VH-VL binders against o27280. Designs and how they scored, part 144

Target 1, 266 residues: o27280
Amino acid sequence: MDSMNVPEVLEIKRIVEESESVKTFIFSWDFRREVRPGQFVMVWDFRDEKPMSVSLIDPVRSEIGISIRRVGEFTDRVHGLSEGDLLGIRGPYGRGFELMGRDILLVGGGIGMAPLAALADEATARGMRVDALVAARTADELLFLDRLEAAGVNISTCTDDGSCGFKGFAHERLLTLEENHDMAAVCGPEPMMFQVMRILDERDVPAQLSLERYMKCAVGICGQCCLDDTGFRVCAEGPVFWSQELSRVREFGRYRRDPAGRRVPW
Below, E stands for the ipSAE of ESMFold2; O stands for the ipSAE of OpenDDE; V2 stands for 0.75 times the mean of E and O plus 0.25 times the DockQ between their complexes.

## First folded at step 6 (VH-VL)

Design E5 (framework fv_libevitug; at its last look DockQ between E and O 0.02; V2 from the best seeds 0.00; counts 0 for: pae E 12.4 > 2, placed apart)
Fold by ESMFold2-Fast, scan of step 6:
Structure E5 (fold): chain C 266 residues (1-266), chain A 122 residues (1-122), chain B 110 residues (1-110)
Amino acid sequence: as target 1 above (266 residues)
Amino acid sequence: QVQLQQSGPGLVKPSQTLSLTCAISGDSVSSDSAAWNWIRQSPSRGLEWLGDTYYTSKWYNDYAVSVKSRITINPDTSKNQFSLQLNSVTPEDTAVYYCARVLRYYYAFDIWGQGTLVTVSS
Amino acid sequence: QSVLTQPPSASGTPGQRVTISCSGSSSNIGSYYVYWYQQLPGTAPKLLIYGNNQRPSGVPDRFSGSKSGTSASLAITGLQAEDEADYYCQSYDSSLSGYVFGGGTKLTVL
């Protein structure tokens, strides 16, 4: 447990440019230590520390990957790094996805495809049939399509602007897809996840959803990771939750809280 | 196709040194994807990992706390083998000794030698 | 004195499902992968499950592994006479800085 709470300084072994705004940073990993799809690590640039989902788990190459979208000062600095540069990595933290049954549906929006790409690799290695619905605002923001195809995943796409695949939102595309899955895993913008959850609940498909909001404190002590109504914390009890648990959270999919604790619609 | 073949004496007197060798075929003792291990098994203690040797940019050893003061595991790249030396043996060291490979991806003991029964008695 | 705890014995009849448990702590199973080995009389242990739930080539899908918290389980479905063997779980322990094994479970096929 000590080694999980102290940052290890790791060399960036390889960088994969996934899109204009997303890069995957690849590190050597000691696979005696468990790392599961859906878990996150704290990435430390020797100035600030931020949580990032694990997007690649490759025991054959002894590598993990962490996909980072450029959205602010920290991520801009990290995107400026090169192979051979150093980052601190703490973790992994959180509960990962659980796999059951023979068939799984993955529904990912934008960077939410990152933890789902790692899950797709594990599900495929287990011999499961994997269907993925990959959603983004535009074609250029669809992530991991080549990796999913290489893994043997059955891919459907949708974009808000219609530049690739179905024109519309993930939940609209899901309504046109076959209903036969033993389970689902969902990660993306919270309003998308809420709509997808409702459809999967109606179809009696058990779903796991990954919440990446406000994971600023790895141990959950800051309170910013808390969900209304239930009192559980994303970094302590998530980020992966079953749909039956999230159905009890009034906040989920409807509003968020700003730093002052005020309700803000999505 | 990787195989491990063990050799060494099956009877050792108390206070002497137990010495075993494991010959590797189908892989290299200096492979950067493998670690080469010794594990023993006795009715009283079950399966016990003793230690390993492996190569990255240099040779490394890990040893179990229980035997660290008495154990040496050494590679021999010219013969493609590795050895175990356990000093100051007692009857409690009586066990079947196995050499085994760990692939450093997955960290599983995926290939085992045939085993050597070593009896420590006067 | 085994670091990981297994029941000393398990039994079943052909065609039945049998489950063998393995319990540990946060310093081992709670943080590290679990592995399972099958040992037939007079032979070395053979890798049966790695990485909690993965099978090497040649291991039938009747064998499956699972892990939750600080505990793991090996499940054998469609039990066959040739499954009669000793089964060992294994993990890594950070407090010992070494690999650790369960005490083993002798499976008898009735």
Scores: ipSAE 0.273, ipTM 0.668, lowest interface PAE 3.9, mean pLDDT 87
Fold by OpenDDE, look of step 7:
Order: C-alpha cells, then structure tokens, then sequence
Structure E5 (fold): chain C 266 residues (1-266), chain A 122 residues (1-122), chain B 110 residues (1-110)
C-alpha cells in the first residue's frame, strides 16, 4: 500500500472564516507531493473520514487549504476545532482540472467554489484571463470574492434571492453572457452543473465539471462512488470530468446514490 | 547570486571515510527555505541522491536507504557550509559528487556545486 | 538501475521536435512533481523544468514538460545544435523516501 493512503496527522495552521457556514483550514504541505486544483483529500477527525476539495494551493508558504461547509455531524465537529488542533489528511486523490487556452470561465455554486478558487489562482498565475460566475442562494453565502478579486479574476455574482448580482440561477446568468471562453470549469450543485454544461456544449466551449458523490475508500476499490452505466469511479476517474465524459453518465443532474445505494433525486 | 563551492580530497582508500565540504555563498545553511543535498554521479549508477540537511525550527537529515548506514551530513552555521561523510568506502563509491540546493517550495535542485571526482582506490 | 526509466538516446535534426520520455510508478511520478535537467559534458546538471511544466528564468520556451499518470515527457521544439546534451528526469519516491532520477537520455543533434 502506497504511503499516500495512510493519513498524516497535521496541525491546523490557520482557520479562515469564509462565511457563516464555511471555514478554510490551512495546513503545512510537503510540495514534493503533487496537488492539483480539483483533487480532494480525505479528512479524518479520528472518528470519521470525509472527502474534501483542496481550495488553496500555496507553494510559497508551503500550505494547502481545505474549505469545509458545515452540513452535518462530522463537519460540526471539524468546525469546532481551533488553530493548533490536529486532523488526519490523506491524499490527494482523483483527477484535477486541466488548464488550456488563454481565457477560462469558472462557474461555481456554493461550496463548489472551493476547488475553483484554487484553479483561479493557478490560472491567473499562468497569465490567463479568468472570468468567474459565483453563485449562491444569498449574498452572505458567496465565497472567495475578495480572494478572487485580489487574484485579478473578473467576477460576476448570482444569487437566488437577488441580494447580490444577478437574481436567478447560474445557468440563467450564463445565458445573458454572450462571450465565449477557451474552456470552462464548473463545480456546484449538480442541477446547476447540468444546466451550465448544456449551455456550454451548445456554445462549443470545452468544459470540465467536478462531481460530488459518496466516497469511502477514495482509491477506486470499494465502488461506492461508481456512476451508473459507465462504471466511472468519481474518486479515481474523477471527480473532475469532461463534459463529453459526463454526457455518457445518465444519472448526472438527475440522481445520486446514497450510502445505502439507493437512488436519491436531486 | 547563490553559489556552492566544493572542497575535499579526490582520492580515498578503501574502508576509509570520504569527506567533502560545500561552502555556501549568497544564502544561509540555516535558511528555512532551502535543503542542502549531496548527489553523486557514476556511469554504473547514474545520478543518485545521497541525502540532505535542512533547518526548520530544528535541524533535520534525510538519507538515502542505500547509504543510510554509512552517511552523515552536517551543517556548519559558523562557516555557512555543510559536509558529507561517507564511511567504509568501496570502489563502488567512486563517482563525481555534487552538493546542491533544493528550494523547499520547488523541491528542485536549482543550484549545484562544481562537482568533485572522488576515486576509491588502493 | 535507475528508478525512473528513460530512453538511453534520442536524436533529431535542427528545427525538429524531439521528445524524451520518463516512466515511473505510482510511488514517484504518479504522486510527485517531475523535474528535468540538462547536463553538458563536464558540467553539473542544470535545472531545465520544475513542477512538471514550469521553466526557470533563462530557459527558452522551446523546452516544455508534461506529465500524465506515471509518465512524464520533455519536449524540445526547434532543435538547435546547442541542445545536444544529456537530459535527466527527477522526482521523489515515497517508498524510498528520497529523490530519484532517470537513467538519462543522450540527445544528439544530427
């Protein structure tokens, strides 16, 4: 078994409060180990283990960040931690985003902005023009705006209630934007991603989308994150998929399987 | 400009200790952003990393498994240099030895010494 | 034998594109960044590519690196006579807890 599959106990170096429900936990990282935007790590609080996307990659400070939304018992415990406390981290796992072209569009919803924020940093560092459509239910749930702005990202916001930016959904906002990009990266609620993907396909914009599924092993063995019909393992072949790949996945945007293996509609 | 200057004997008898020194200019041996390495090159074994020393709140050493039992890499902060000691040498240890810097955020060998040919012979 | 596998030799004519492969495993290239070095005769290796595909200052854009899975590749476009050298790939191996190198590729410009 590769050493990367053993959790490393790491000290929380810093905690950034991104919103009322989202915190970024920063850890020292050995950058001999490759980590890419779009990849995830398994976070272990010594009781349970959950996959989390990497939201910060800082080779200068030798740090990575993991943004976690408070949504359940595990995340409640993690959100109760302080700087200096310990967590187990293993990974990174999965296929990350690929960058190509000169202009990139990022479309993110809620916590889905986490991996996209990391991607934005890389893209801007490479001199790419980055446009980001940041969506959330309300203004206070919009993530990483200051960080993105500081990086030179052109931001467009969208909120369900209209409290900030465009009132409506991300795909609706996207329809109002006529400019095409060389590629797009998308992450957020699957129904959002589904609609966004459709629009991008119609516009012939290559798109990568990050899926979320129940993951247990993170190494493609247990099959808990397998997508129906295709046999794609989100932890191994994903979580980042090209739109062409997802076009083969019938469950995409329609349903997912719960830990018991039952279909759960979106 | 960061430079590494190597010194030490080019001939060592079998079973004796190979000793080399690498003097650092333009950087500090105790820099928390650098690791100081020894690498050797031979026709038979190619490029081979031997080990490093670096400071991060305290001193650390990493050694290659192949030489771990025989190798010591020590920093000298007073002289801003680091050394290599390889015990019980054999003809198989004949190689060009390089000191090199690794920047901790790149993990690349970005600065190299001039190299020292060390021949193990009776 | 070197942990990373390179072809022992490569050749090209001026102006051509040449690629040098570097093959590893999940414990090294599959998990860690790949670096490339150029070594001229009688000199120390020189860093050519870091972080899979990044060029240090002073390295021409003719040199590019890529990585996929457990393999990496160095590409040289617009091959020049001065490019004749030995090229080495390098990574880190978790199973060995150390830096690892390829066996090197001698590039000849015909």
Amino acid sequence: as target 1 above (266 residues)
Amino acid sequence: QVQLQQSGPGLVKPSQTLSLTCAISGDSVSSDSAAWNWIRQSPSRGLEWLGDTYYTSKWYNDYAVSVKSRITINPDTSKNQFSLQLNSVTPEDTAVYYCARVLRYYYAFDIWGQGTLVTVSS
Amino acid sequence: QSVLTQPPSASGTPGQRVTISCSGSSSNIGSYYVYWYQQLPGTAPKLLIYGNNQRPSGVPDRFSGSKSGTSASLAITGLQAEDEADYYCQSYDSSLSGYVFGGGTKLTVL
Scores: ipSAE 0.175, ipTM 0.698, lowest interface PAE 2.0, mean pLDDT 92
Fold by ESMFold2, look of step 7:
Structure E5 (fold): chain C 266 residues (1-266), chain A 122 residues (1-122), chain B 110 residues (1-110)
Amino acid sequence: as target 1 above (266 residues)
Amino acid sequence: QVQLQQSGPGLVKPSQTLSLTCAISGDSVSSDSAAWNWIRQSPSRGLEWLGDTYYTSKWYNDYAVSVKSRITINPDTSKNQFSLQLNSVTPEDTAVYYCARVLRYYYAFDIWGQGTLVTVSS
Amino acid sequence: QSVLTQPPSASGTPGQRVTISCSGSSSNIGSYYVYWYQQLPGTAPKLLIYGNNQRPSGVPDRFSGSKSGTSASLAITGLQAEDEADYYCQSYDSSLSGYVFGGGTKLTVL
């Protein structure tokens, strides 16, 4: 029996209010269960289980942080919890980001900044120069700005409504930024990621993009997280893919699947 | 509890190779959460990072520019240890040598070996 | 010469606050995290502060770190006799492609 596939019941050690809609839940973690930026865990509230990205990886304090946005019944219940309450955690699962070169661009939309915040900490610690484009609908939804600034990350912001930084979409802001990066890491709404990937491909910047799909088993058995044309399983071959892997996928940027497996437009 | 235990000779003749070994307990040399380093300390140079070895999808090394032409750091997964070889030593290489762990996500030297004084003289 | 500059010595009496400075450049402290180590006589250095201002488990809260621009500081409040040691700052340097240390500060508790 694989202990990674059985939820461990953990006590919520701390809760950080990242915004009005996003909280980070911090747990003690034994790092013999290694965790990399871009990997995910399955969070179990004793009724439902959902995949969540790890946003904080602190082996010195033996802590992980899981950032969760309120979007529905499951996340509403989790947001109602307090320090000392219990959650089940399975994982980590999936392929995380790989760092290369000396200059990295991060492009994050909304909660997609969560795994990129963890990556920014690692990249800075490895001596890389980090530029981050942080995108949201409004200023109040921009995540992790103070943390990124403290890490020495060069931050550009954009908001759909112009309330902070550039008014417009992430890919529009990207066209105005310097083009001297060795790699990029992208996470956010899939339409945003598609447009950003096209710009990065035109610039010959190697890019890794983190996808979200419906998941049940998290180890690649059930097939619920598969991409149409390739058979890639987001939980096993992803959630992080290189842009060249995604260029073979017809569904990327065009639709997503609901829990029943039906195609739903973006 | 992670511990690093150093071994190797404390006296090396000029122009020969300095060779030290660091044994790891409580962690694995192949852990993808860590890098394994050598650092030396002398009165004239203070603390000086020499290089590392670490595993992700394969083994990597980083070496300080000042010693890159003379240094080799090798892991040994079967013995759970890593080594330092420094070729063509001179008296300027006399120092206390430390092995140390760096945690991947914070790049801090959080665990150090006990230190080995290596004297380079005839 | 070290690219990170520390005063060679510092002193204080029990109960006082002492600060130790660490000065660098845009290629190191200005772009990367700062770390601090305590070295007691006859022992290996021990991690004291990581990530500019974070304490490992077991380090007393009277030790604190800060960073501003290309400089960093270690502060010790409520100075105790056991704090007598050498203290080193450390960062990464992009121009040297490697870790860099300060020259060390010998703290004497009077």
Scores: ipSAE 0.006, ipTM 0.515, lowest interface PAE 12.4, mean pLDDT 85
ESMFold2 (binder alone), look of step 7: mean pLDDT 93; pTM 0.949

Design E50 (framework fv_libevitug)
Fold by ESMFold2-Fast, scan of step 6:
Structure E50 (fold): chain C 266 residues (1-266), chain A 122 residues (1-122), chain B 110 residues (1-110)
Amino acid sequence: as target 1 above (266 residues)
Amino acid sequence: QVQLQQSGPGLVKPSQTLSLTCAISGDSVSSDSAAWNWIRQSPSRGLEWLGDTYYTSKWYNDYAVSVKSRITINPDTSKNQFSLQLNSVTPEDTAVYYCARVLKYSSAFDIWGQGTLVTVSS
Amino acid sequence: QSVLTQPPSASGTPGQRVTISCSGSSSNIGSYYVYWYQQLPGTAPKLLIYGNNQRPSGVPDRFSGSKSGTSASLAITGLQAEDEADYYCQSYDSSLSGYVFGGGTKLTVL
């Protein structure tokens, strides 16, 4: 809808296989166009356009990375691409994470580790102490552990099936971790984020949560990204929200909206 | 650890208001991690969800369409309880009434009260 | 009668495997999680399975749930006399904007 926001056609420079279902696509990027952790881009395969979080920001190499999980027709097509193939990239869009204090807790579930990996790089570059709780259903779905370790991040893991680290859910593991952090950043399935948020609220730890809902927005102007009674639009006002902002949203952690806009439980 | 204890009259006349209360122990009625529900069970209709009340930043209610015009579910934070009022009852409202908790992330009725048999008889 | 359809009765002998079906449509089971409850005579229902196939703490592993398309199933292996009860499935229905239950299955241990 905004003629100033046209996709730039970029060559896939490198592909990193993160897991059986996740690949990171790396592109050359002109850093006169700023990209911040927590922002997203629209990825266009010349047929459909989908929002994807930026998972790598490397001004030294002039590269960005976009991590994509294989979950449907669009992502299946993109996963079939090779080095040298072309994709359209539009953006970046949205509000990125804000860093404050001397130490940060990252809590990520599955592909939610993608924007948090970029944040970890920025936090460590600023000299912050970074603790990461990385959660997934199984060990094979834990993402970015090598990259986090190389950055000096203190890593805790949990899997639903116990195949790596603590056996259980992220919020159960969080209850066994130290209580003091200046801030937290959380990204993953909404039920996980809700449980983590309530624990962090009890500990008086300010948290930012990344809410990556289904979007049909071209440039952030759409009703279908809206949350219930507050009118927040994830693509325009998010995707990153402070926990106190989300406490006003009736539907967060309780209900979601289907494509028809109906309220449905988790 | 969490317990729900129901109280209220077991006999109501047609056209009157049915009133039941559910007292909560081991959790708070204003906990932002739970919704507090009323469900009834009768031989003719089986189990029927009636509605809920829950708190995030303010109080909310959801009601089943079949009873929406007659039902009110209210929390009482000072007594840590919630209540059901069902107006203009008929013999079809005869049922065992249960209060129950839903945790937001699971959507399961994980804790139930003991049940109250309510007979609507002239 | 009920939005979700269960057989009214099922039976088995101790040690046997029994299964209880629950059938719905695209507006309920086809789109949403399925839950199962056990109700012993004179008691409130007790959560047995949540999220299609997950067990709460304290529920024996001989109880399991599954879901395929618009149908769900509860399986009980190594049937015990104590399993004699009514069993109910539950989901959410988008067309009704509310929770829906099956009609219940009375399980008799012979």
Scores: ipSAE 0.000, ipTM 0.412, lowest interface PAE 16.5, mean pLDDT 83

Design E51 (framework fv_libevitug)
Fold by ESMFold2-Fast, scan of step 6:
Structure E51 (fold): chain C 266 residues (1-266), chain A 122 residues (1-122), chain B 110 residues (1-110)
Amino acid sequence: as target 1 above (266 residues)
Amino acid sequence: QVQLQQSGPGLVKPSQTLSLTCAISGDSVSSDSAAWNWIRQSPSRGLEWLGDTYYTSKWYNDYAVSVKSRITINPDTSKNQFSLQLNSVTPEDTAVYYCARVLYYSSAFDIWGQGTLVTVSS
Amino acid sequence: QSVLTQPPSASGTPGQRVTISCSGSSSNIGSYYVYWYQQLPGTAPKLLIYGNNQRPSGVPDRFSGSKSGTSASLAITGLQAEDEADYYCQSYDSSLSGYVFGGGTKLTVL
C-alpha cells in the first residue's frame, strides 16, 4: 500500500466554481487505484496538507474531483490556483459509503453535499431511486443542484432564511417528508446530522453519516481521530459510520471537544 | 418503561446542604444514551435547569452558571441512582425539585421524577 | 426574569385555536431546537413537543410547534377543557452553556 502513502503531484485539469466560497478541483486519475464515495484524499499545496472529501468519481473520463470550501489560509491559497497548476494528492483513505436496497435518501448540509454528490452518481448508476434533501443557510450556498438534477435525482431544498425551498433547517424539512427509504446517507454540520439521524432512527431507516471533523489526524494522531466514547478512528474506521454505531455516542451532535479535551457546545 | 423516583428531606435550614436522590428503573445510570438532570421550579424563577451527570467513556457534569459554585451531581452505579447536593442554601432555594432524563436521540427532558418540594426555612 | 419570553397567560374557548409564543435570541432559539412542556396542576411537566415540531407518541396532532428565526410558537387547535394547563418552552443557550426555559403561559379554557 506504498502507493497510497506517497503524494502524487497532479495537474489541475479543470476548476468548477460551485459558489462564492466553494470550488471543485478536477484531476486525471488512474482507476487501477479505486476510489469510492465517502473516502477522502490528502491535498498538499507544498506548504500544508489537509484532508478533502472526493466529490466526483468519473471512471469513464478518468477523473476525480475534490470540492474545497474557503475557510482559512490553506484553502485561500488553494482557491488562488489556476488550471495547469500542481497539487500533491495522496490516498484515498477511509471507509466509504455502502449501498443497499432500492432507494436512498441523501441529506446534505453545505459542503457536506460534496461526498454525497459522488454517492448520488454511484447510486443512480446502480439503478437506485435517489431522493436528496439539500440544505444550506442561504440559496447561494446550495451545492450541486444542477449535477444532481442531471443525474435524475429527486431534489428537495431548504434554507435557513427561506431564500430557496423550505424555510428552516434540514431536520425540520425532513419531518415534512413521509416517504420511507431502504437507507439514508447524511453529511453536514454535526448538529444537523444528529437531528437527522434521530428522525431516521424513529422511522427505522438505516443511515450512514460522514464525520469529517477530525480528518487532520490522518497524520496518525489517534486522540484527534477518535469519537470520545467509542474510540472510533475517523481515518481508519470512518469517516462514514452507520447510525447503529453512533446511536450510543452522546458526544455526537450535542457537543465537541476543544484541544484540551473539554466539552464545547456546537 | 423508565421511571424516576425521588427521595430526600423536604425541609432544610439556611446555610445547610440540600441533598436529594433520584432512583432509576428501566434504564442504567451509566447508559451512554442518557444524561441525568436536576431541574427546579419556583414561583419567582420558574423552571430552572441546575445541571446533569452522564457517562460516555467516563463521567461528566454540566452545571448552570447560577449554582455552579454550590452544586454537585453524583451518580451511584451500584444503586442505579444519582444525587443532588446544593450547599449553603438560602430561602431563595425553596422550590419543587425534579430529576429528569435527556435521551441522546430526543435531546428533550422526556422523563421526569415526581418532584420534591424543598422548603428552606429556619 | 426568564431567558426565553412567553406571555404569562392565554385563553380560548372550546374548539378554537390558541397560539403561545416563545421569544429568544441567536444564542438559544436561533441556534438550537425548541421544546414544549405541558404541566397539569400538581404534576411534573410532560414533554409535548420536541425538535421544534415533533410529537412524542400519545400526543394528539392538534398540538403543533413551529420556529422562525429566534422565536417559536405552540399551536393548539380544537381547544378542549383538559388542555387547561401551564405551558413552557425550552431551548439550549450557548452563552450560558445550559438549558433555558420560558417563564410559562397559563392557558385558561373559557
Scores: ipSAE 0.006, ipTM 0.421, lowest interface PAE 14.4, mean pLDDT 82

Design E52 (framework fv_libevitug)
Fold by ESMFold2-Fast, scan of step 6:
Structure E52 (fold): chain C 266 residues (1-266), chain A 122 residues (1-122), chain B 110 residues (1-110)
Amino acid sequence: as target 1 above (266 residues)
Amino acid sequence: QVQLQQSGPGLVKPSQTLSLTCAISGDSVSSDSAAWNWIRQSPSRGLEWLGDTYYTSKWYNDYAVSVKSRITINPDTSKNQFSLQLNSVTPEDTAVYYCARVLLYSSAFDIWGQGTLVTVSS
Amino acid sequence: QSVLTQPPSASGTPGQRVTISCSGSSSNIGSYYVYWYQQLPGTAPKLLIYGNNQRPSGVPDRFSGSKSGTSASLAITGLQAEDEADYYCQSYDSSLSGYVFGGGTKLTVL
């Protein structure tokens, strides 16, 4: 097969509309090249290249899916494509999630549900009990609820505006959930992930969290994708980290950096 | 318990340099969990953030674009304070000046100084 | 002209619910947390709400914040005479690379 660093031009086999702003693009995939939940690929539209999490891994059908939210010029162009059109796919890259124990909690915010949907499929296939807390600003931004339900996942929802489920943030909803889990996986905005991590740490639940903001560095575009005091590079060590690793990172969930490296709030 | 205490002149003439200091107790000016800010308030412009100074591995400053050419904010670790210098003042710089802390985890102006009224007049 | 837009005044009677709006754009409220400050006459502003909806210790639970899209609101339930003050929203703006404030709302309790 091609190396991980050479793009393969693949035909879009099917497009699933997940919401008004999110589509999943499905491709045939040769599973001699392993893909794990939590890994990402570089998607190339022959003009620009962007990192995208893998949201579907189906070796039985020989398919992968990549879920893309429409947020700018690149994603708007990709959303304009149809079945039969071509995209370049390079990868996979990064450290994926690890499954352990019998029970797992998934906590996802917005598009962060994409890598967690792939993880839910693997966890249920292994016979694990899966609980998912799906969070978004509004009901329209809740993703993969039908897919999670079909997989037998126990679903809780929350929205900031109260349009579906609990009114409030993911961490506020988590405080009302009493069940213990052997592990958790978390993906979404960093402030949400930080608050969720603190609660899970208090409950002695080991968690894995996915950080996507520096993934462009995986392809050598930027060599400075590093968390502050730990020296971790998201592309080399991530994007998935254990909560014990992230607890040592002073900037995680507290501030971000602008292109000049200056501290800015969330 | 963190407190900010302001000093400085109350009356400045046009074209002169305005100089204010903010003394910190209960925290360190070099704390890597805090940024130290100057904010002013006037009837015509309301609340205006002017800039900050903070320490991570080295000192940084950020300045509002409206004052960037005239402003300097400096820490003094030996006195545990930070200062504001604003040169070439005009009557439009008349305002109550506040120093304030931002903490990383809240990203809010959680502690404010008492305020210093600065009048720019001849 | 403030970057964030608030109504200049609001009023209510004791026990009533009042809300104060704050409108911005995608470069500020649409991308960053919103904060609210209470200012009594002759005093410095005091932090009332951070992180869109979080209360510092000592702030009564009748004060609450919310954010939707590029707008935010401060709600005060069970209005009391001591709530008479100026209220300011605040966010960060990526286009200005700095903090921005609303113009303030004078709340009168009658």
Scores: ipSAE 0.000, ipTM 0.446, lowest interface PAE 11.7, mean pLDDT 84

Design E53 (framework fv_libevitug)
Fold by ESMFold2-Fast, scan of step 6:
Structure E53 (fold): chain C 266 residues (1-266), chain A 122 residues (1-122), chain B 110 residues (1-110)
Amino acid sequence: as target 1 above (266 residues)
Amino acid sequence: QVQLQQSGPGLVKPSQTLSLTCAISGDSVSSDSAAWNWIRQSPSRGLEWLGDTYYTSKWYNDYAVSVKSRITINPDTSKNQFSLQLNSVTPEDTAVYYCARVLRYSGAFDIWGQGTLVTVSS
Amino acid sequence: QSVLTQPPSASGTPGQRVTISCSGSSSNIGSYYVYWYQQLPGTAPKLLIYGNNQRPSGVPDRFSGSKSGTSASLAITGLQAEDEADYYCQSYDSSLSGYVFGGGTKLTVL
């Protein structure tokens, strides 16, 4: 068994409260071990293990960050931890984002901004122009705005309720943005990603999309995490997929699967 | 302007201890952002990492499996240097020995000493 | 120690593109960053590429690195006479708990 498949017990160095429901947990990281934006780690609280996307990659400070939204018993327990407490970290796993060209559009919804924030840091460090469309249901759920601004990212916001920025959905806001991009990266609720993908396809912008829901399915239940028609497994092939391959997946944006593998509408 | 300067004998007899020192200027041996390494190079084995020493809240050492039973790497904070001791040398230990810094944020051997040719022969 | 596999030699003419490969396994390149070093005769190795594809200050942009799966490559475009040197890849290996190097590639500029 190599070291990547054995949890390493790490001390929580710092906790950043991103919102009422989201915290970023920061750990010292040995950068001999590769980690790239779009990859995830398994977080172990010594009782249960869950996949979490890497949201901060800071080689200058030798740190990684993992952003976790409070959605259930495991995440409630982890949110109750303090600086100095221990967590097990295994990984990283999965295929990360690829960067190409000179300019990139990031489209993130809610916690989907977490892996995109790490990508924004890498893109800006490489000298790319970065535009970010940050979407949420309400202003309180917009994440990483200060971090993106500090990185020199051009930010547009939208909220479903109009409490911050454009009133409406991410794809409606995207239609009002007039600059072309060499590529895009998208992460958020699957119906949002589907609509955004369609607009980017119309504009001939290659896009990479992160499908985090299937990672949770693979860890939480028996059986394999799999996309309909293609046979791709998110934990092995993903979580990042090109828009061209997702356009061939009948499931994407239309329905999800329950723990038994049955189709359920969004 | 970080520089590493090596010193030590270039000839060692079989079964004796090889001893080299690396003096650091422009950085501190106890800097928590750096690890201080020994690497050797020979025609038969190429480049081989031997081990390191570094400080976080206390001193640590890592050693390559191939030399772990014979090697000691020690920091000296008063002289701002670190040393290599390799026991029970054989002709197969003949190599150019380099000290080198790894910055923990990049993981790279970014600064190297000039190298010391050590010949193990009678 | 040649845990990572490189071709022993490569050659090109001025202005040409040359690629040097480095092959490993899941315990090293498949899990850890790849680094490249240039060694001129009689000198210590010099860092050329870190973090798979990043250049230190002072390294010209005609040098680039890439990594795919358990393999990595160093590409040199616009080859120049002063590029004639030995090139070494390096990674970390979890099964050995240590840094590992390729066997080196001697690049000749014809």
Scores: ipSAE 0.000, ipTM 0.440, lowest interface PAE 15.0, mean pLDDT 84

